# VHH binders against StAR-related lipid transfer protein 4 (Stard4): the designs that were tried, part 19

Target 1, 199 residues: StAR-related lipid transfer protein 4 (Stard4), of Mus musculus (Mouse) (q99jv5)
Amino acid sequence: ASISTKLQNTLIQYHSIKEDEWRVAKKVKDVTVWRKPSEEFNGYLYKAQGVMDDVVNNVIDHIRPGPWRLDWDRLMTSLDVLEHFEENCCVMRYTTAGQLLNIISPREFVDFSYTVGYEEGLLSCGVSVEWSETRPEFVRGYNHPCGWFCVPLKDSPSQSLLTGYIQTDLRGMIPQSAVDTAMASTLANFYSDLRKGLR
Key: E = the ipSAE of ESMFold2; O = the ipSAE of OpenDDE; V2 = 0.75 times the mean of E and O plus 0.25 times the DockQ between their complexes.

## First folded at step 13 (VHH; framework vhh_7ocj_1)

Design Y1 (from U1 with A50V; at its last look DockQ between E and O 0.80; V2 from the best seeds 0.77)
Fold by ESMFold2, look of step 13:
Structure Y1 (fold): chain B 199 residues (1-199), chain A 124 residues (1-124)
Amino acid sequence: as target 1 above (199 residues)
Amino acid sequence: QVQLVESGGGLVQAGGSLRLSCAASGFRFSNYAMGWYRQAPGKQRELVAVITSSGSTTYGDFVKGRFTISRGNAKNTVYLQMNSLSVEDTAVYYCARGFTFKWGSTYEVYFDYWGQGTQVTVSS
């Protein structure tokens, strides 16, 4: 099968994981972050969920590779599209800022990205690819299958429910407490930053 | 404009050798996995060899140590050295470009471009 189909099916599987398999990692306002051990690496699969005051297409357009991501995402410092296959598929390289006073130094990722319909909304997902070019100012990280589901709220069609699944191997020698803090906090901040970017 | 152009095919006697080349253009070659496939008339296309961007190699079971894939990143070229050829190796050989993904404990290469192929014919 295609990598797009395999990636999509993997994210749909994560979206079907029963509630009792998750442990709450963080709650801020109406955003909850959960985690469970990853089956892909020695780390965690994180789930985040919250409501966005915008329609699905605009929410996902601000998340997928595109012109708006760098405007609002305080963590992402650069984004380049390396291969463009179709409107909904690309390989991109992006970088992230240092976190926790550079205990986590800047990272670089090279990911396959795929956006597709899901129910009455969209799924935007990705996974890292092997890419030999590196830059010395960044640690090359690795995203295991990750993605964002965005569907309209049934009773409020001008709003969307945004659910993310993230499992990032940051690589390098990082204290585990720093990794735990960074992952849960980054997901919560993602929601607050995106909400501001949509306004 | 991704282009993959195979060369080096031809007629060779059983037991002989050929070296195939695939000249690549339109992309930053060193970052991609490259591979060779073959297809005989009336048969399915089958994987011959893969070389990742890091230089790791994998071969189809039928190769039995007879073929070697290599790459020259400075020349944007992938090669297939074929030794000890037999009539069963007669096929069109295709160059391919792809990406390597880790999925659990396994690595998979997904190919997104293929060349037009070069004919290899082995006579007895």
Scores: ipSAE 0.668, ipTM 0.824, lowest interface PAE 1.1, mean pLDDT 91
Fold by OpenDDE, look of step 13:
Structure Y1 (fold): chain B 199 residues (1-199), chain A 124 residues (1-124)
Amino acid sequence: as target 1 above (199 residues)
Amino acid sequence: QVQLVESGGGLVQAGGSLRLSCAASGFRFSNYAMGWYRQAPGKQRELVAVITSSGSTTYGDFVKGRFTISRGNAKNTVYLQMNSLSVEDTAVYYCARGFTFKWGSTYEVYFDYWGQGTQVTVSS
């Protein structure tokens, strides 16, 4: 309960950051990605935002740990729930595919995940847990506090505003500049893929 | 099913020593932080010691070098060696399973499962 609260409050703080503190990293149709230096590690905190043509519950169900994420997210190759605490609280392990012709090796993450009500919508958030067990085929990555806010549009309740905050340390031997460039694109693609998955 | 079973408690004279053990089962022990708490009658539960999955240790302020937490992953057991015991150390000692998070440059451990406890009584 204490970690859930801390995580939620941290994400709310990110969500309260003023617009002038963000710099545009990528702007595509219907999605904008911003970034600012992270306070958690030597990298960036990313903000992504876009409108989804679906209700909040369905959008979050596709994002949160569950059977839906693997169906549409091409970057995720596996997802396992390691611990269940409550209905909306768990520790999960997931893996990602290699990228850029294996210049970026597959990654493994072990994350605490928590989904909770936020305003008239939902917040799905997470943070990596220290985990000693490793698999040699994967590089262990680390997610600093991250999450997705999803709230209904006032004038169109069938649509939702999805805002994400991501600060991922991929670790390994990857130049940070390459990671930074890739991250903005990855987040933009996330929205595109999610939209396809919701159809 | 997660289980934590404490042992090694008992009656000891002031200045004496005890070694507590906590046998863990039902989960992959090596991945988790382990901790010891204690609760004296009429007092709040307080942290005695923590050991992370990587072997880093933290102690309560009252320990002052008297106690040592250790773990044997092969036996799925966490230990608390208590030396130079005093009457103020009388309490029920609990073993706990925890998760370690890195928050910025700080490591924090949060606990989710607790044992039934073992009574430690130190006589004057």
Scores: ipSAE 0.855, ipTM 0.914, lowest interface PAE 0.5, mean pLDDT 95
ESMFold2 (binder alone), look of step 13: mean pLDDT 85; pTM 0.847

Design Y2 (from U1 with F99W; at its last look DockQ between E and O 0.82; V2 from the best seeds 0.75)
Fold by ESMFold2, look of step 13:
Structure Y2 (fold): chain B 199 residues (1-199), chain A 124 residues (1-124)
Amino acid sequence: as target 1 above (199 residues)
Amino acid sequence: QVQLVESGGGLVQAGGSLRLSCAASGFRFSNYAMGWYRQAPGKQRELVAAITSSGSTTYGDFVKGRFTISRGNAKNTVYLQMNSLSVEDTAVYYCARGWTFKWGSTYEVYFDYWGQGTQVTVSS
C-alpha cells in the first residue's frame, strides 16, 4: 500500500473521532482548538476549526507547499522542496521561529506532503520522514500524521470550513505546559495569520 | 536522476556464498532506506532485506539468518552478503531505495526506485 493512501486514511479516521473524546484547549475569536492524547507518541493530537472567507482552492493553495506560505505564516521561517514526486506530493524541509521568548528554540522538519480531494473540498496532509542530515542551529522535530480538511460551507459557498489535525513532537527538553501553550497558540495564530494573508 | 546499479551476481554451487553490491547515485544516499528484492521466473517479487537510514534491518522470513544487509554511506553502496545458498534462492536480485516513516512504535519503509537487477543462479 502507498504511504499517501495510509496517510489519507489516517486523517479521515481522525476526522471521525467522536466529539466527546476531545477537550477544549483554547478559544480565540471564532477559532476553537481541542486536544486528546495521541496514539502515535507521548503527547497530544490537536484539532482546530474555523471559517475562512475564501474558497477551498485558494485556502489550500496558501497552506500546501508553495509560493505563498512564507508570506503569511509568521512561525515558518524557511521552506525548501527537497523532492517533487508529482504536483500534489513532495518532500519539504521547513523551519520555525523560536516560541515563548525562545523557551522553544527554532525547529526544523522534513515532511512528506500530499494533497487530495475530500468530499467537495480538499485534504492537505503530511508526515515527517526520517532524514539523517541535520543542522546545529535547529532542533529536529517530528510531525506525526497531520493535515487540513477544507470544504465549502453549504449556505455560503464563498466561504470554507477549515479543520486541522496536528500532532507534533517538538523534541528537546521543554516543560509540558510550554508545549501545550505553544501548540494551542500556534494553531490559533495560524488562522489569524492565514486570514490576513488571503485577500 | 536516481540510479541504482547492482553487481556481484553469477553462478554458485548450492551451499556457497555471494556478495551483492549496489552503487547508488543521483540522491543523498545517507538520508534514505535501502533494500533488496528478488524475483524468480513466474513468481512475485519479494522483499529480501531492508536497512533504514539509521541502520535498522529487516529480513524476509525465508532468509533465516543466511543473508546480511549492510550499507557503506561513504561509498554510497548497499551490500547483501548471501551465505548457505540453495536452488530456491535462484532469482534476479534488485536493489531498491526507500523512505522511512514512523507509525506509533513501528518503523515502515516504502520503496520508490529499483535497479535493473543482477542474476543469481544456484546449481545443485
Scores: ipSAE 0.602, ipTM 0.796, lowest interface PAE 1.4, mean pLDDT 90
Fold by OpenDDE, look of step 13:
Structure Y2 (fold): chain B 199 residues (1-199), chain A 124 residues (1-124)
Amino acid sequence: as target 1 above (199 residues)
Amino acid sequence: QVQLVESGGGLVQAGGSLRLSCAASGFRFSNYAMGWYRQAPGKQRELVAAITSSGSTTYGDFVKGRFTISRGNAKNTVYLQMNSLSVEDTAVYYCARGWTFKWGSTYEVYFDYWGQGTQVTVSS
């Protein structure tokens, strides 16, 4: 309960950051990605936002740990729940595919995950835990506090506004420029893939 | 299922020493932080010591160098060596399993499972 509250409050603070503090990292049709220096590590905090043509519950169900994420998210190659605390609270282990022609090798993450109501919508958030067990085929990454806000549009309840805050330390030996480019593109692709998955 | 079984408690005179042990089972011990809590009658439960999976330790303010937490991953056991005990150390001591988070530049441990506890009584 203590960590979930702290995590939720942290994400709410990110969500309250003024527009002028963000710099556009990538803008494509129907999705904008911003970034600012992270206070958690020597990297960036990313903000992504786009409108989804589906209701909040269905959007979040596709994002949160569960059977549906692997169906549409091409970057995620495995997902296991290591510990289940409550209905919307668990620790999960997941792996990602390599990116940029394997310049970025596959990663493994062990994350605390928490989903909670937020305004008229939902917040699904997470943060990595320390985990000593590693597999040689994966580099252990670390997610600093991350999350997805999803709220219904006022004038169109069948649509939702999805806003993400991501600050991932991929670790390993990767040029920072490659990481920055990859992250912005990955977030844009996330929306595209999710939209396809919701069809 | 997660199990934590404490041992080593008992009656000791002031100035004496005790070594508590906690045998863990039902989970991958090496991945988790471990800790010791204590609760005296009429008082709140308080952290005595914690040790992360990597071996980093933290202690309550009252410990003042008297106690040492350690872990033996091969035996899935966490220990609490208590020296220079005083009457104020009388309490039920609980072993706990914890998750370690890195928040900024600091590590924080959050505990989710607890043992049944072992009684430590220090006489004057």
Scores: ipSAE 0.840, ipTM 0.908, lowest interface PAE 0.5, mean pLDDT 95
ESMFold2 (binder alone), look of step 13: mean pLDDT 83; pTM 0.830

Design Y3 (from V4 with S30R; at its last look DockQ between E and O 0.83; V2 from the best seeds 0.80)
Fold by ESMFold2, look of step 13:
Structure Y3 (fold): chain B 199 residues (1-199), chain A 124 residues (1-124)
Amino acid sequence: as target 1 above (199 residues)
Amino acid sequence: QVQLVESGGGLVQAGGSLRLSCAASGFRFRNYAMGWYRQAPGKQRELVAAITSSGSTTYGDFVKGRFTISRGNAKNTVYLQMNSLSVEDTAVYYCARGFTFYWGSTYEVYFDYWGQGTQVTVSS
């Protein structure tokens, strides 16, 4: 089986996890963040959901690797496409800013990215790859299977429902409370920053 | 442009040894998984060995300890040492490049590029 198919199927499985397995981690405005223990690593799988005032294609075009991401995502500080396989597949390297007064120092990720149709919308998903080259100014993190489902909102076709699944191993020595705070806050900020970027 | 060039194939008697080499260019070699596949006439292409960028190795079941994969990052080269060869090892051997992904406690290598291959023929 291809990595694309395995990744897609994994995200679809997460999207079918029953609601009683999730615990609310944060609510900010109309965005809810939940979590459950990850099966991939010693940490949490986070789920986030909120409505975007834009159509699916434009929402996902702002999330997937592309020209818009660095304009609106204040956490992401750089993005390089290292390998381009098809219009919907690549390997990218990106960096993130320090968080919590640099208790979480800047991170670097090298991820496979894949975007595909899902129902009447799109799924943009990813997973980190092993990449031995490191840079000393960054801690190399690892994204376990993650992704964003975006479908048209029922009876409001100018709006989309955006649901994300994120399980990031930030690596390094970070207090657990800082990890929990950063993950939930990052997801809430993702929505608010994306909304501003779509305007 | 990515290029993988295999060498070291040829004719060898059963019980003998061969060392295959694969010279890689056009990419930052040390970051990628590398591997060897083989295909005999009328058979499916099958994994012989893989080595991750961190040095972890995997072998096809048929190898049974007879082959060893290694890599020289300074020379951008991956090697396959083949010992105790038998006629069943006759095939075209392909060098491959790929990426390593972790799924819980295991890993898998997914290959995205192959060389043109080198023929290995084992005579009885």
Scores: ipSAE 0.710, ipTM 0.864, lowest interface PAE 1.1, mean pLDDT 91
Fold by OpenDDE, look of step 13:
Structure Y3 (fold): chain B 199 residues (1-199), chain A 124 residues (1-124)
Amino acid sequence: as target 1 above (199 residues)
Amino acid sequence: QVQLVESGGGLVQAGGSLRLSCAASGFRFRNYAMGWYRQAPGKQRELVAAITSSGSTTYGDFVKGRFTISRGNAKNTVYLQMNSLSVEDTAVYYCARGFTFYWGSTYEVYFDYWGQGTQVTVSS
């Protein structure tokens, strides 16, 4: 309960960051990605935002740990729930595919995941937990506090505003420029893939 | 099913020593942080010591170098060596399972399971 509260409050703080503190990292037709230096590690905190043509519950159900994430997210290659806590709270392990022609090798993450109501919508958030067991075919990454806010549009309840905050330490030996480029593109692709999955 | 079973508690004179053990089962022990809590009559439960899965340790302010937490992953057991015990150390001591999170350069341990506890009584 204490970690979930701390995580939620941290994400709310990120969501309250003023616009002038963000710099555009990538802008495509339906998604904008911003970044600012992270306070948690020597990297960036990313902000991504886009409108989804679906209701909040369905959008979040596709994002949160569950049976649907693997169906549409091309980057995620496996997802296992390691610990079950109360409703909408768990520890999960997931793996990602390599990126940029394997310049970025596959990663493994072990994350605490928590989904909770936020305003008229939902917040799905997570943070990595220390986990000793490793697999040699994966590099262990670390997610600093991350999350997705999803709220209904006031003028169109059938649509939702999805805002993500991501600050991932991929670790390993990767050029920083490659990481920065990959992260912005990955977030943009996330929205595209999700939109396809919701159809 | 997660189980934590404490042992090693008892009656000891001031200045004496005790070694507490906690046998863990029902989960992959090596992946988790472990800790010891204590609760004296009429007082709140407080952290005595914690050890991360990677072996980092933290102690309560009252410990002052008297106690040492350690873990044996091969035996799925966490230990608390208590030296120079005083009457103020009288309490029920609980073993706990936890998770370690890093916030920048610091870490915090959060606990989700506790054992039934073992009584430690220090006489003057």
Scores: ipSAE 0.879, ipTM 0.927, lowest interface PAE 0.5, mean pLDDT 95
ESMFold2 (binder alone), look of step 13: mean pLDDT 87; pTM 0.871

Design Y4 (from V4 with G104K S105G; at its last look DockQ between E and O 0.78; V2 from the best seeds 0.00; counts 0 for: pae E 2.9 > 2, grease 25.6 > 24.2, SAP .674 > .668)
Fold by OpenDDE, look of step 13:
Structure Y4 (fold): chain B 199 residues (1-199), chain A 124 residues (1-124)
Amino acid sequence: as target 1 above (199 residues)
Amino acid sequence: QVQLVESGGGLVQAGGSLRLSCAASGFRFSNYAMGWYRQAPGKQRELVAAITSSGSTTYGDFVKGRFTISRGNAKNTVYLQMNSLSVEDTAVYYCARGFTFYWKGTYEVYFDYWGQGTQVTVSS
């Protein structure tokens, strides 16, 4: 309960950061990605935002740990729930595919995940835990506090505003410039893939 | 099914020593942080010691070097060596399982499962 509250409050703080503190990292037709230096590690905190043509519950159900994420997210190759707590709270392990011709090798993450109501929508958030068990085919990454806000549009309740905050330490030996470029693109692709999955 | 079973508690004279053990089962022990809490009558439960999955330790302010937490992953057991015990150390001691997070530049442990506890009584 204490960690979930702390995580939620941290994400709310990120969500209150003023526009002038963000710098545009990538802008495509339907998604904008911003970044600012992270306070958690030597990297960036990313903000991504786009409108989804679906209701909040369905959008979040596709994002949160569950049976649907693997169906549409091309980057995720496996997802296992390791611990169940109360409703909408768990520890999960997931893996990602390699990227950029394996310049970025496959990663493994072990994350605490928490989904909770936020305003008239939902917040799905997470943070990595220390985990000693490793698999040699994966590099262990670390997610600092991250999450997705999803709220209905006031003038169109069938649509939702999806805002993400991501600060991932991929670890390993990767040039930082490559990581930064990849992250912005990955977030843009996330929206594109999700939109396809919601159809 | 997660189980934590404490042992080693009992009656000891002031200045004496006790070694508590907690046998864990039902989960992959090496992945988790472990800790010891205590609760004296009429007082709040307080952290005695914690040890992360990587072996880093933290202690309550009252410990002052008297107690040592350790873990044996091969035996799925966490230990609390208590030396120089005083009457103020009288309490029920609880073993706990936890998760280690890296947060704001530091490691923090949050606990989710607790044992039934073992009574430690220190006489004057």
Scores: ipSAE 0.843, ipTM 0.908, lowest interface PAE 0.5, mean pLDDT 94
Fold by ESMFold2, look of step 13:
Formats: sequence, structure tokens, C-alpha cells
Structure Y4 (fold): chain B 199 residues (1-199), chain A 124 residues (1-124)
Amino acid sequence: as target 1 above (199 residues)
Amino acid sequence: QVQLVESGGGLVQAGGSLRLSCAASGFRFSNYAMGWYRQAPGKQRELVAAITSSGSTTYGDFVKGRFTISRGNAKNTVYLQMNSLSVEDTAVYYCARGFTFYWKGTYEVYFDYWGQGTQVTVSS
């Protein structure tokens, strides 16, 4: 089995988790963020959901590794594609800004990224891989299996339903309350910032 | 882009030794897991050995301590020292490259590229 297949199947399993296993972490306008304990690390698996006013391909093209991500994503400060494998498959290195008055200092992630069809839409997913090259200005974090499902909204074909699953180990010495606040807020802000980028 | 070139195969008498080498290019070698697979005629390809970027090793059950995988990051090369060879070790040996990631409490290696292979033939 390829890492792509294992990653895809894991995200599909998360997408099948029953509603009563989730607890609301934040609700801002039309975006809801839930969480549940992660099975991968001592932390949470977050789920986010909201409607985007664009078609699936354009929404996912703004999320996956590509030319538009840094234009709209205020948290992401750099993005390098380190290895290409196929058109929709790569290893990427990205960095994030400090958060909460730098209680969470800048982070760096090295992820395998894979985009594939899902129902009438797309799934763009990733997982961090071992990568020995580090840079001293960043704390190396680890993304456990994460991804974004984007499907056409059934009553409005020019809109999409975007559902994300995120479980990030930020590493380092961070108070847990700061981690919880940052994760829920980051996901809500992700939607707001993406909506502005799609205009 | 990615190239894995195996060498060191050949004919060897039972009880003998061989050292396989795999020269890697086209990727950042020190960041990847490497490994060796083998395939005998009519058999499925099977893992011989794997080594993570940090140097942790895993071996197929049939190895029984006879083989040792190692890597030289300065030379972009992975090695397989094979001792106490028997006729059952006759196969094409393939170098492989993979990712290491964390899965349910364990680091796992998934191989995504294989070389052309080198023949190892052990005579009785």
C-alpha cells in the first residue's frame, strides 16, 4: 500500500465519524469547528465545515500546494515544494507565523501532499514525513493525517461545501490552553481568509 | 529524475558473501528511508531490509541475522552486506526509496520507488 492510499483512506474514515463523537470548539458566523481527542498523539483532531462561494476545483486549487496559497493565507509565511512525484503529489515545506503574541513561535512543517477525487469533488490531504533538514528559526511541527474535502453544494452548483480535518502537533513548550485557542481560531480564520482570496 | 542504481550482484557459492550497493541521485537522499527488496522467479517481491533516515533498521524474517543494511549519506549510497548465503537467496535484489511517517504509535516506511535490480545467484 502507498502512502497516498493509506492517507486517503484515513481521511475518509474521519469523514465517517459519528456526529455525537464531536464537541463544538468554536462557531463563527457560518463556520463551525469541532474537536475530539486524537488517536495519533496527545492532542485533538479538529473538524471544520463551511460553505464556499466557488466551485470545487478553484477552492481546492487555493488550498493545495500551488501559486495562490501565500496570497490569501495570513498564517502561512512560506511554501516550498521540495519534491515532485506526480502532478497532484509532492513533498512540501511550509512555515507559519507566530501566534498569540508569539506564545506559539513560528513553525515549520514538511508534509507529503496528495490530491484526489472524492465523490463529485476533491480531497486534498497530507501528513508530515521525517525530514532531517531543520532551520533554527522554526520549531518543527508534525501534521498527523489531515485534509480538506470539497464537494459541490447540492442545491447551489456554483458553491462548495468545504470540510477539513486537522490534527497538528505543534511541538515545543506551549501551554495547552494556547494550543486549543490557536487551533480553533486558525480554522475559523482559514475560512474567512480563503473567502477573501477567492474573490 | 530519481535514479537508484544497484551493483554488487553476481554468482557466489553457498556459504559465501556479497555486498550490494545502491547509488542514489535526483532526490535529497539523507531525508529518505532506503531499503532492499528481492524477487525470485514465480515469487512475490519481499522486503529484505529497510533503514530510516535516522538509521533505524528492520529486516525480513528470513534474514535471520545474516544480512546488514547500512547507509552512507555522504556518498548517497545504501548497502546490503549478505553473509552465509544459500540457494534460497537467489533473486533479483531491488533498491528502494521510501518515506518515514508516524502511524498509530509506530514509525512506518512506505516505499515509492524501486531500481532496476541486480541479480544474485547462489550456487550449490
Scores: ipSAE 0.373, ipTM 0.674, lowest interface PAE 2.9, mean pLDDT 89
ESMFold2 (binder alone), look of step 13: mean pLDDT 85; pTM 0.847

Design Y5 (from U1 with K102E; at its last look DockQ between E and O 0.86; V2 from the best seeds 0.78)
Fold by OpenDDE, look of step 13:
Structure Y5 (fold): chain B 199 residues (1-199), chain A 124 residues (1-124)
Amino acid sequence: as target 1 above (199 residues)
Amino acid sequence: QVQLVESGGGLVQAGGSLRLSCAASGFRFSNYAMGWYRQAPGKQRELVAAITSSGSTTYGDFVKGRFTISRGNAKNTVYLQMNSLSVEDTAVYYCARGFTFEWGSTYEVYFDYWGQGTQVTVSS
């Protein structure tokens, strides 16, 4: 309970960061990605935002740990729930495909995941947990506090505003510049893939 | 199912020593942080010691070098060696399972499961 509260509060703080503190990293149709230096590690905190043509619950159900994420997210190759505390709280392990022609090798993450009500919508957030068990075919990555805010549009309840905050340390032997470039693109693609999955 | 079973508690004279053990089962022990809590009558439960999955340790302020937490992954057991015990150390001691998070430049441990506890009584 204490970690979930801390995580939620941290994400709310990120969500309160003023616009002038962000720099545009990538702008594509219907999605904008910003970044600022992270306070958690030697990397960037990313902000992504876009409008989804679906209701909050369905959008979050596709994002949160569950049976639907693997159906549409091409980057995720596996997802296992290691600990289940409540319906909206678990520890999960997931793996990602290699990227940039295997310049970025497959990664494994072990994350605490928590989904909670936020305003008239939902917040799905997570943070990596120390986990000793490793698999040699994957490099262990680390997610610093991250999450997705999803709230209904006031003038269109059938649509939702999805805002993400991501600060992932991929670790391993990768140039930071390559990671930064890949991250912005990955987040933009996330929205595109999610939109396809919601159809 | 997760099980934590404490042992090693009992009556000891001031200045004496005890070694507590906690046998864990029902989960992959090596992946988790472990800890010891204690609760004296009329007082709140407080952290005595914690050890991460990687072996890093932290102690309550009252410990002052008297106690040592350790773990044996092969036996799925966490230990608490308590030396130089005083009457103020009288309490029920609980073993706990936890998760370690990196938060900035520090590590934090949060616990989700506790054993039934073992009574430690220190006489003057």
Scores: ipSAE 0.845, ipTM 0.909, lowest interface PAE 0.5, mean pLDDT 94
Fold by ESMFold2, look of step 13:
Structure Y5 (fold): chain B 199 residues (1-199), chain A 124 residues (1-124)
Amino acid sequence: as target 1 above (199 residues)
Amino acid sequence: QVQLVESGGGLVQAGGSLRLSCAASGFRFSNYAMGWYRQAPGKQRELVAAITSSGSTTYGDFVKGRFTISRGNAKNTVYLQMNSLSVEDTAVYYCARGFTFEWGSTYEVYFDYWGQGTQVTVSS
């Protein structure tokens, strides 16, 4: 019934997908990115995983909508909270920089965001909403169900294992090879930039 | 301060018509889905109609072509035209605001705010 519950259950389902259904898309240092065909749109569901040298709450506080996100995420160029709800959820509008010499022009997204407990850690997840207001300097993209699981690393509780699931429809007329390159690079850069932002 | 103020309810004879209005304020109306729910005493609240920000509509099965939802974005108002009313339509009618989500090949609306309601009473 609630969108929060449906979104959470969808992300938990993705987190249960067996390893043999995934294909490696990119490896950079200790970060691996996989993908498989999406069931939500004509594109891919990406999975990323890597270790962060911080505790779950601080890692997720830097990912969820909040004051830290624009400090470290070089792709994100603005973030506005449009609706604030009582249960660690909101609707936000954010924008991204152009990529690949503007083959992918700047995008904007309007997303529902929800953060909830998961095992010994947290899940921060989101999905785009229909929003009729557009601006000519941006292409409106759409995030299908996506999110970040963060749990304490076994035997090293000062570290966290961060696993993400991303299904972005960038919209517009973009060559598929540019989409594939941008998605894999964005996920790898996310980890690198987040680590720099944490300490 | 989101406000949804219903009007146009009242007493009407069976077979008659009624037009409900819902004046919205405190948010940018054109970006949101809107809808109408109803609740009779002792019954669960049920969806009457919904309209997305893009204008797509859905109706509860009991409507059977008798009601029409529409929106006037310039007036921040959503309407419910109710025709061929019967005693089973007696209920409090609530205006609702929500968001539209794309899930696979379908669109789903989730409501986050309701008005105080307006009474519709259909007499035989």
Scores: ipSAE 0.667, ipTM 0.831, lowest interface PAE 1.1, mean pLDDT 91
ESMFold2 (binder alone), look of step 13: mean pLDDT 84; pTM 0.841

